# Ledger of designs, part 33: VHH binders against RCC1 domain-containing protein 1 (RCCD1)

Target 1, 376 residues: RCC1 domain-containing protein 1 (RCCD1), of Homo sapiens (Human) (a6ned2)
Amino acid sequence: MAEERPGAWFGFGFCGFGQELGSGRGRQVHSPSPLRAGVDICRVSASWSYTAFVTRGGRLELSGSASGAAGRCKDAWASEGLLAVLRAGPGPEALLQVWAAESALRGEPLWAQNVVPEAEGEDDPAGEAQAGRLPLLPCARAYVSPRAPFYRPLAPELRARQLELGAEHALLLDAAGQVFSWGGGRHGQLGHGTLEAELEPRLLEALQGLVMAEVAAGGWHSVCVSETGDIYIWGWNESGQLALPTRNLAEDGETVAREATELNEDGSQVKRTGGAEDGAPAPFIAVQPFPALLDLPMGSDAVKASCGSRHTAVVTRTGELYTWGWGKYGQLGHEDTTSLDRPRRVEYFVDKQLQVKAVTCGPWNTYVYAVEKGKS
Below, E stands for the ipSAE of ESMFold2; O stands for the ipSAE of OpenDDE; V2 stands for 0.75 times the mean of E and O plus 0.25 times the DockQ between their complexes.

## First folded at step 15 (VHH; framework vhh_7mjh_2)

Design k2 (from i2 with S104T; at its last look DockQ between E and O 0.51; V2 from the best seeds 0.00; counts 0 for: pae E 2.4 > 2)
Fold by OpenDDE, look of step 15:
Structure k2 (fold): chain B 376 residues (1-376), chain A 124 residues (1-124)
Amino acid sequence: as target 1 above (376 residues)
Amino acid sequence: EVQLVESGGGLVQPGGSLRLSCAASGFTFSSYAMSWVRQAPGKGLEWIGRIYTSGSTSYNPSLKSLVTISRDNSKNTLYLQMNSLRAEDTATYYCAREGYTDSTGYSDYGMDVWGQGTTVTVSS
């Protein structure tokens, strides 16, 4: 059993409400900062204003606009208006609680239900029954919605393994590695080639025949990672969150490039008449309604993905973190607030000889779990 | 240009009341949920409350008894009524637009536009 090297959680991005992104007093952190030492965190779920931390010992702690703590917690899922908490019962049953975020863990929950975990079918030898992570319920027969009704049933035939929620859509990964989506589609986030809403889970036909390992849902964009390490991405690209050329960033780059007019030593403005070779302006993509294949630099394979409201984070097989999209609050981890329409490696982890194992994005921040690279 | 401008801040005695205003321009005010946030000196941001497009409100439980948020869509103005003010209520108060409000008035992705803030000082 390879001794699991002790890891640590890091955070960066927006922390104006006192979200636990590190010891900084600022409203934002632009580089990865370690979270509080000595806490064995196993789950992080972040809204834009607060973050829920679950320890391996079963302690839930809220930091930010919502505060509080609870014991016997197995999992938690945070949205701005709602906190879902999975608590251990006295027996094999779990208790799902739904709280109003502003009064979370105080008084009575808005809703509660006993959930029976599906018996680990004997036949999956790779027995880490990845107990469905919230918002997917352990029985995989329902999920928690941040909007009433809070309990949403799933057809048993879907055999859900993972479920991620965007602002108005859902992505479901089934046991066979197929991807389904439903909800609002006006930003192309459903991946069906249309901007129409889907009321029921619809199979992404464009991914048919491929086996996906993971899904991620942002505000209005979607990502999946195949078992082979390929990234498929679709939906809204206002901030470059699809790693496709966006008009908004091109305009900002030109403005910054125009301001970087090299003042010659003699104070003369060298108008670099860059000869606009009549190259057809590279097409800007605002909406990508079909899954597009995204290549990481150096042909790296992806293994994990997470999405914020308008940014994307991907972990490679080698343990590198790539981020792109909206960077206004430093949620990309590049020591600045620049938005990117291309994948950029977060150098902090490389420089610190850390191997990234997991990433979880809130709307405006990013949390990362990393371990020290073994001395070969 | 999208803009929020807070007003009505000033010096108030303990136990006093104050009404803050936030004038919105450059966007369809009625289509967005709005929030009030404050920041005390040397402290982080504290969420005060929200008003949805429907006119329904949500408040920080610690402040619920002390504040009332309202809006006048005809004037593109957000209001914060504060009563029984205490020294601990000394802060800069910000109004903020909650981006990506859905058809129900619900927003889950934060405040995309902020005002410059108005300062309230509660002192004897």
Scores: ipSAE 0.491, ipTM 0.786, lowest interface PAE 1.2, mean pLDDT 87
Fold by ESMFold2, look of step 15:
Structure k2 (fold): chain B 376 residues (1-376), chain A 124 residues (1-124)
Amino acid sequence: as target 1 above (376 residues)
Amino acid sequence: EVQLVESGGGLVQPGGSLRLSCAASGFTFSSYAMSWVRQAPGKGLEWIGRIYTSGSTSYNPSLKSLVTISRDNSKNTLYLQMNSLRAEDTATYYCAREGYTDSTGYSDYGMDVWGQGTTVTVSS
């Protein structure tokens, strides 16, 4: 049974609160390092100061500013103020708990509610029930919010398959591969061509005709990956998290003397910085309010994505990991603290002959699951 | 250049109080949420609390009765008032800049700019 799960987790980026993120001194780790050898971790959920680890055997452990452990855990989702935990309940229903992060897993939760177990597909009635992926609840009829009311119903017609929360917005992937967004939109993170907020799920019409397989939500940006491996990305780009030209690279590092703003035909904002003395304005993109197609180097196909507050990570079909965006804590995994507005492969995994299978970003760090080549 | 400079640390007797200051420069201070964080010798960082652009605050529950965070946007200054200090409060205290705008949304923002810290020692 160990052979079916031959991989290990790796971490890099911010770890100043003592969260387990490989071997780091001080506050950050700049290169991937293995963690929790011999533990069969099925979920990593990280906030700024602590990380929650869930094992396949149902053990939940916290690392960092919070510590503690609990059993019978099916899933966990960490935010800085609150920890959501899905546990086995007194009957066939699961128990959703919300804990104060400071006292997580000790005493009484702030709130708890029984929820319906994850639904089984009609096409496979003998199939196994699976724990949901928080914040989407197992029934796919609600999600957990890090602020009250913690239980948020979803219309059954949405048929949600995946739900991800950014800092102020939500992305939902439905069973047909359509994407919906709602919440705050002031940085274009909803992908509808405006900066208006949306109170209810709204379909991304710009993606009609495409079947999406994965969504990811960051601080104020959004990513989805199609079944054919194409990456669509939108929202805030002041740190290069969209892999589109930023002020720093577009300006060639020069201080801005003036700016001009205009819109492209795809609705993105194009700003030009003028060198005070020497040159014509160089274009950069501060906000991209419509999905933009992103090509990886060598035309690689993407299969998974994850976002932190200001960085993006993508796993390719061949097991490579690419990262970009704000990197000042080393969360891009390139052995430095350089920020990037273009995808760069994390060479550690190539050098170790590892295939990356999953990535989960905390706000300022990155956790990666990888397996040895030849066992995939 | 974006800069945060803490001051007001020093030696204080148990039961005493101190007010720490953090002077901000190089950015629009009033547009950012700000945090205080401390690090005791031999330990990791401990978040103390944050103050939003609105002036509302959020605290580490274990510390909230002992500290008060305030800001003066006209002076670009963040403050930490600490009372009834104990030896366990000995630490280096840092101010840190959070996100560009306040958020009470679904996820964390984290911090991107730190001061160099000011040391508080609580000893008889």
Scores: ipSAE 0.461, ipTM 0.763, lowest interface PAE 2.4, mean pLDDT 83
ESMFold2 (binder alone), look of step 15: mean pLDDT 81; pTM 0.799

Design k3 (from i2 with D108N; at its last look DockQ between E and O 0.01; V2 from the best seeds 0.00; counts 0 for: pae O 8.2 > 2, placed apart)
Fold by OpenDDE, look of step 15:
Structure k3 (fold): chain B 376 residues (1-376), chain A 124 residues (1-124)
Amino acid sequence: as target 1 above (376 residues)
Amino acid sequence: EVQLVESGGGLVQPGGSLRLSCAASGFTFSSYAMSWVRQAPGKGLEWIGRIYTSGSTSYNPSLKSLVTISRDNSKNTLYLQMNSLRAEDTATYYCAREGYTDSSGYSNYGMDVWGQGTTVTVSS
């Protein structure tokens, strides 16, 4: 059993409410900052104004606009208005509780239901029973919706392995590595080539024949990572969150480039008439309604992905973190607030000799789990 | 100017075959994956299939038995062979370029360029 190297969680981005455990109120964190030392966090779920932290010991702690703690917690999922908590029962049964975020963990939950975990089928020797992560219920037959009704059944035939919720859509990964989506489609986030809504889970046909290992859903964009390490991304690209050229960033770059008027030594503004070689303006993509293949720099393979409202984070097989999209609050981790329409490696982890193992994005922030690189 | 132009559409009888062409210009055709997409009247877009730069192909499972995508890089042309056409195959067919190569040589494959489409009508 390879001794799990002790790791730590890091956070960066919007922290105006004190969403980061131990960071205090009012800080924008533009570079990765370690969370409170000594807390063995195993799950992080971030909403805009608060973050839920679950420890390996089963303690749930809320930080930010919502505060509180609870014991015997297995998992938690945070949305702006709703907190879902999976608690261990006295027996094999788990208790799902849904709380209003404003009064989370105080008083009575809005809703509660006993959930029976599906018996680990004997036959998957390799199956670390990836206990369904919220919002997917352990039985994989339902999920928690941030909007009433809070309990949403799933067809058993879907064989859900992972479920991610965007702002208006859902992305489901089944046991076979197929991807389904449903909900709002006006930003192309469903990946079906239309902007129409889907009321029921629809198979992403464009990914047929490929085996996905992970899915991520942002505000209005979606990401899949294949078992081979390929990234597929689709949906809205107003902030470069698809790592495709966006008009908004091109305009900002030109404005900054124009302001970098090299003052000649004589104080004359050299208007570098950059001869716009009449090259056909690089195509800008506002919406990508089908999955697009994204290559990371140096041909790196992806293994994990997470999406915020308008940013994307990917962990490579080698333990590097790449981020792109909206960076206004430092949620990209590059020590600035610049938005990017290209993947950029977060150098902090490289410089610190850390290997990134996991990433989870809130709407305007990013959390990362990293371990020290083994001394070869 | 980057351009895609579809051709080969028309009226076909049920059970018939048709080969569509997509002529590419203004870019290095061989460096891009290409896709076919169709839109039936009153329906949304339907992905048909993709051909990669390697020549490998991926198809919509619902159409896999009916379609073959190929490319001729020497002619900068993408092809869609359709067999055993049915009334339900009536649609406008579009070719799309999947890819953007940045200055660093890295490619992101999005459908960034579309043709105007060619209409196929399957009727008795």
Scores: ipSAE 0.015, ipTM 0.322, lowest interface PAE 8.2, mean pLDDT 85
Fold by ESMFold2, look of step 15:
Structure k3 (fold): chain B 376 residues (1-376), chain A 124 residues (1-124)
Amino acid sequence: as target 1 above (376 residues)
Amino acid sequence: EVQLVESGGGLVQPGGSLRLSCAASGFTFSSYAMSWVRQAPGKGLEWIGRIYTSGSTSYNPSLKSLVTISRDNSKNTLYLQMNSLRAEDTATYYCAREGYTDSSGYSNYGMDVWGQGTTVTVSS
């Protein structure tokens, strides 16, 4: 008998432009909902107003403010103004297309280029080929930018394995597990201990000696996960997306002074307020410009991460999903609209006996791939 | 509490004009880019346009000839002027605060605070 693959994608959070999150109408979904039952989706890429779905059979479909479909699609990457699509051509090379989101898949792309085909990888014969996904090109010698010039070369010596784009910055993971960042740094999202921008990839010296396995970039924050399952997180924390004390929680008298004392050398991010009932100050952290170690409950090991504009999602080695940060659209998946500055497990998957395998966040929503427990 | 309250909706004839207002409270209005968004009955949201902290504007190209967005930071008020209205412009109109903007007016095209909406009906 052939083994069945009973996996499904789930979505939650903002869907006000008609993005499909498994439920009907409305602006937002607060609990995970299954997507497109019976469709074998292998890539989800979401922007603010639309979501791109790619099937293993090579079909691309758009949902939300953009609509349309195309065949022979190997990968897609959505930004609000721009859709990048990697398609099979008639020859041995793949075709990278860049579309204006308003007219995606209709008429002519804004730009197109043949690129070296992604080698069929040796890392996962089950078809979970994560390496070389957009915005990183298959050759790992360039990436797609949502701002012109759309094709951005990378030095081959970087040996890029993964690249993720935030709203104003980039993270690159190399073959040796080193992390580089560049772009805007005003919210500490580059992780170099300064708020200065970097025009070129710069190694994160604070992570030297550690081997990272995963990177994720949010609007203005950054995450990486080590091979041993440790989480390092940095950047903007106004909404608790770093799982560090926020202004709102700090003002109600909760304190996390241990985390606050491990700030940069000048301590400039530690604040106090005078709003407490008994006058006791409560520290909070608005910006963390240096990688901070984050522990999940029960010491769980992380294996995957994804970030939205102001939230963070992490998958553990045992298939649990944790979310934190801004939650007002329900993108944390806790059946409410509560924002959090601490990791919280998404109980839906536990209650359904599901093992989470992948997560991808849009700016204000979350998409999750999960399988039945025991199908590892 | 952060609040946005729209007003000025109502019935208008085709070809008419209408000015909507959005009163903001509970935050530093002048520090945020602001947007107008509409929703026709039974349809999804449609972004209308944005006004930055500088006063510069950006519009949905399909609506650009219909609308003008302005703001008065001294009154904490956002405005939407609509002209040459058509039946297809019947919708609930929302003002929204952009989820993040800095002193230079940068915005991520997403909204974190919404008003209750004001309904505009265009019919003869």
Scores: ipSAE 0.426, ipTM 0.751, lowest interface PAE 2.7, mean pLDDT 82
ESMFold2 (binder alone), look of step 15: mean pLDDT 81; pTM 0.802

Design k4 (from i2 with S56Y; at its last look DockQ between E and O 0.39; V2 from the best seeds 0.50)
Fold by OpenDDE, look of step 15:
Structure k4 (fold): chain B 376 residues (1-376), chain A 124 residues (1-124)
Amino acid sequence: as target 1 above (376 residues)
Amino acid sequence: EVQLVESGGGLVQPGGSLRLSCAASGFTFSSYAMSWVRQAPGKGLEWIGRIYTSGYTSYNPSLKSLVTISRDNSKNTLYLQMNSLRAEDTATYYCAREGYTDSSGYSDYGMDVWGQGTTVTVSS
């Protein structure tokens, strides 16, 4: 068993409320910063104002607008209004607690229920039944919603493996690698080719025949990664979060280019007669209601994906991190606050000879787990 | 242009009360949840509370007894009533619009518009 090299968590983006993105006093961190050393964090879940950290020892710590700690925690899911916590019971049963975020871990939870993990069916030789991560309950028969009712059952036919929640939609990956979506669809985030809402889980027909390994849901966009490493992305593209051309960034780029061209040192207005080559204005995409295939630079295969409110992060098979979309708070990790409509590799991890293993996005920040690259 | 403008800050004695106002313009005020945030000198941001489109309010537990948030949609104005002010309440107070508010008034995606802030100093 190759001794899993101890890794570390890094954070970057918005931290105005004292979210633990590093030791900096600023409201924003624009480059990856290591989190507190010596804490064995196994899970990170971030709202925009606070972050929940779960240690392998079962300690939950909140940092930011919400503060507190609890023991015997297996998992936590943070939203701005609610904190869901999965606690270990005295037996095989887990206790799910839902807390108001502002009073999280103080007093009595808003709601609590015992959850029985599904017995690991004997036949799955890949024995690490990745216990469903919140907001999916361990039994995979329900999920936690940030809106009442907090407990939402799933049809038994949906053998849910993963569930991600956007602002108004849900994305479900089943055991067969099929993707379902439901909820609001006005931004194309459901992937059915319409802007209509779906009240019940609907299969993404466009992905039929493909096996997905992972799903991610942002504010109003969705991502899935196939077992072969292909990225499918759909929904809203106002900030370039789909890595498709967006009007908003084109206008900003032209403005910056115009300002940079006007400041030639010698005061001469070089009228760049940019010959209007009649190139048809590259079509700007505001909404992509069907899954689009996204290629990473160099043909890299994706293995992990996470979405913030308006940004996307992908980890490659080689352990590189790519980010794109809204970058106003430095949540893309490129040492600036620029938004991108193309995948850009986060060079920090390459420069530090780190291999990225996991990524988790909050609405306005990004957390990354990385390990040192083995000296070949 | 979307804008928030705070007012009502100033010097107050310990134990005093103050009402802050935030005037909203350039957007449909009634369609957004609003929050108050403060920043003390040399400290990070502290969330004070939120008012949803429904009028429902949530508060920082540490401040709940000291503050009341209200809104007047007809005036496009958000209010923060503060009572029993202490020296530790000295801060710049910001009004902020929640970036996303659903039909139920729920917001979960942060504050996308901020005012310039109004400074409150509590001193004897």
Scores: ipSAE 0.534, ipTM 0.808, lowest interface PAE 1.1, mean pLDDT 88
Fold by ESMFold2, look of step 15:
Structure k4 (fold): chain B 376 residues (1-376), chain A 124 residues (1-124)
Amino acid sequence: as target 1 above (376 residues)
Amino acid sequence: EVQLVESGGGLVQPGGSLRLSCAASGFTFSSYAMSWVRQAPGKGLEWIGRIYTSGYTSYNPSLKSLVTISRDNSKNTLYLQMNSLRAEDTATYYCAREGYTDSSGYSDYGMDVWGQGTTVTVSS
């Protein structure tokens, strides 16, 4: 009988604090490297200085500026300075803990609360990494914040399915495929057409009539993916993280288009020459306060997205990985430190005959789960 | 070309003091927040602190009592003063330019330019 395809986690980008990321080249790794933690990882959550790994057996392991381990962990979510952990408690309830990251899970947490147990998923997809649900606690109808109060109720009518936190904002995907945002808005990251903050979840009216399947939040930008594979993206673009032309790349004398290879619909490549029109300045977008539709090369459909502080990663239905944005730590995975304002495929996975199944970004690095392609 | 060059490292006795310099060129130094970061042999990086364009500083709490960061915008130079040095302070010290700080002074640690480092050895 056929065997399940083996899978592995890979990492690239910043690892200067000793994070498990295939280290060996100092501060950063420029192309995907297999992780040393093995294949049993079901959750990766990364911050600037450390990364948390959760295994299917319930082990939590920290790598980087904090190194420690704990058992009976169902989920973890890392932010700089604070680590949220969902554990089995002494009784029937789950135990949500918030730890100072530097404590490395030693001593006592800063805060803990019993919470309604989350439904245990019977189906942990074979060969596909589980994304985890923190910071969302859907059964408790709440989420975890890295700033007190750590436990934040959500209105029951929201029926949240996914929640992602950026540096200053939140995105919520509900059961009907609607998207809400709140928090800081000064970089357009809320997507309401203004730069004003929102204290409470506010529906993105620009997406009405569409059914979204995924949301992702970066430092100050936002992404969602529709059920039909379309990408909508908004917020800050000073580093090209929206895949829209940016002033910073244009000021360096070339846009990514001169160095990037566009692909035809069949996967063949094309070359572009030049930049803006003859004699005219290249257009740029510093802030995009409404959702913008983004096309991937070859018309590929997106199924998953994740964001770091200033970069974006997307997985296609065919298992390709595209990255763009700030790349100075190598977190785009292209064997260089070039920043991009256009999507570029990470060729490593194609060259190794791997299908990407999941991506999760720390602020300055990228972690990817991939499986071997089937035989043809 | 954008460059950062550290200097002032060397051998120092325990309990001693040392001032490191970082010479900046190829960019408008006064427009950027700057950081110091160190790496002990065989260890990962450790962030030391930042100085903003205003001159305000922020430090790693575990090192705050040992170090002082300053800048001289007229000389395009960043400084790190270290006092009461211990063997544990043996490291390579790097300066780095922060590519972004917002109007509230928040940094996302996106350091887009690094120096080559200067080595400090603290030994008897």
Scores: ipSAE 0.547, ipTM 0.804, lowest interface PAE 1.9, mean pLDDT 84
ESMFold2 (binder alone), look of step 15: mean pLDDT 81; pTM 0.808

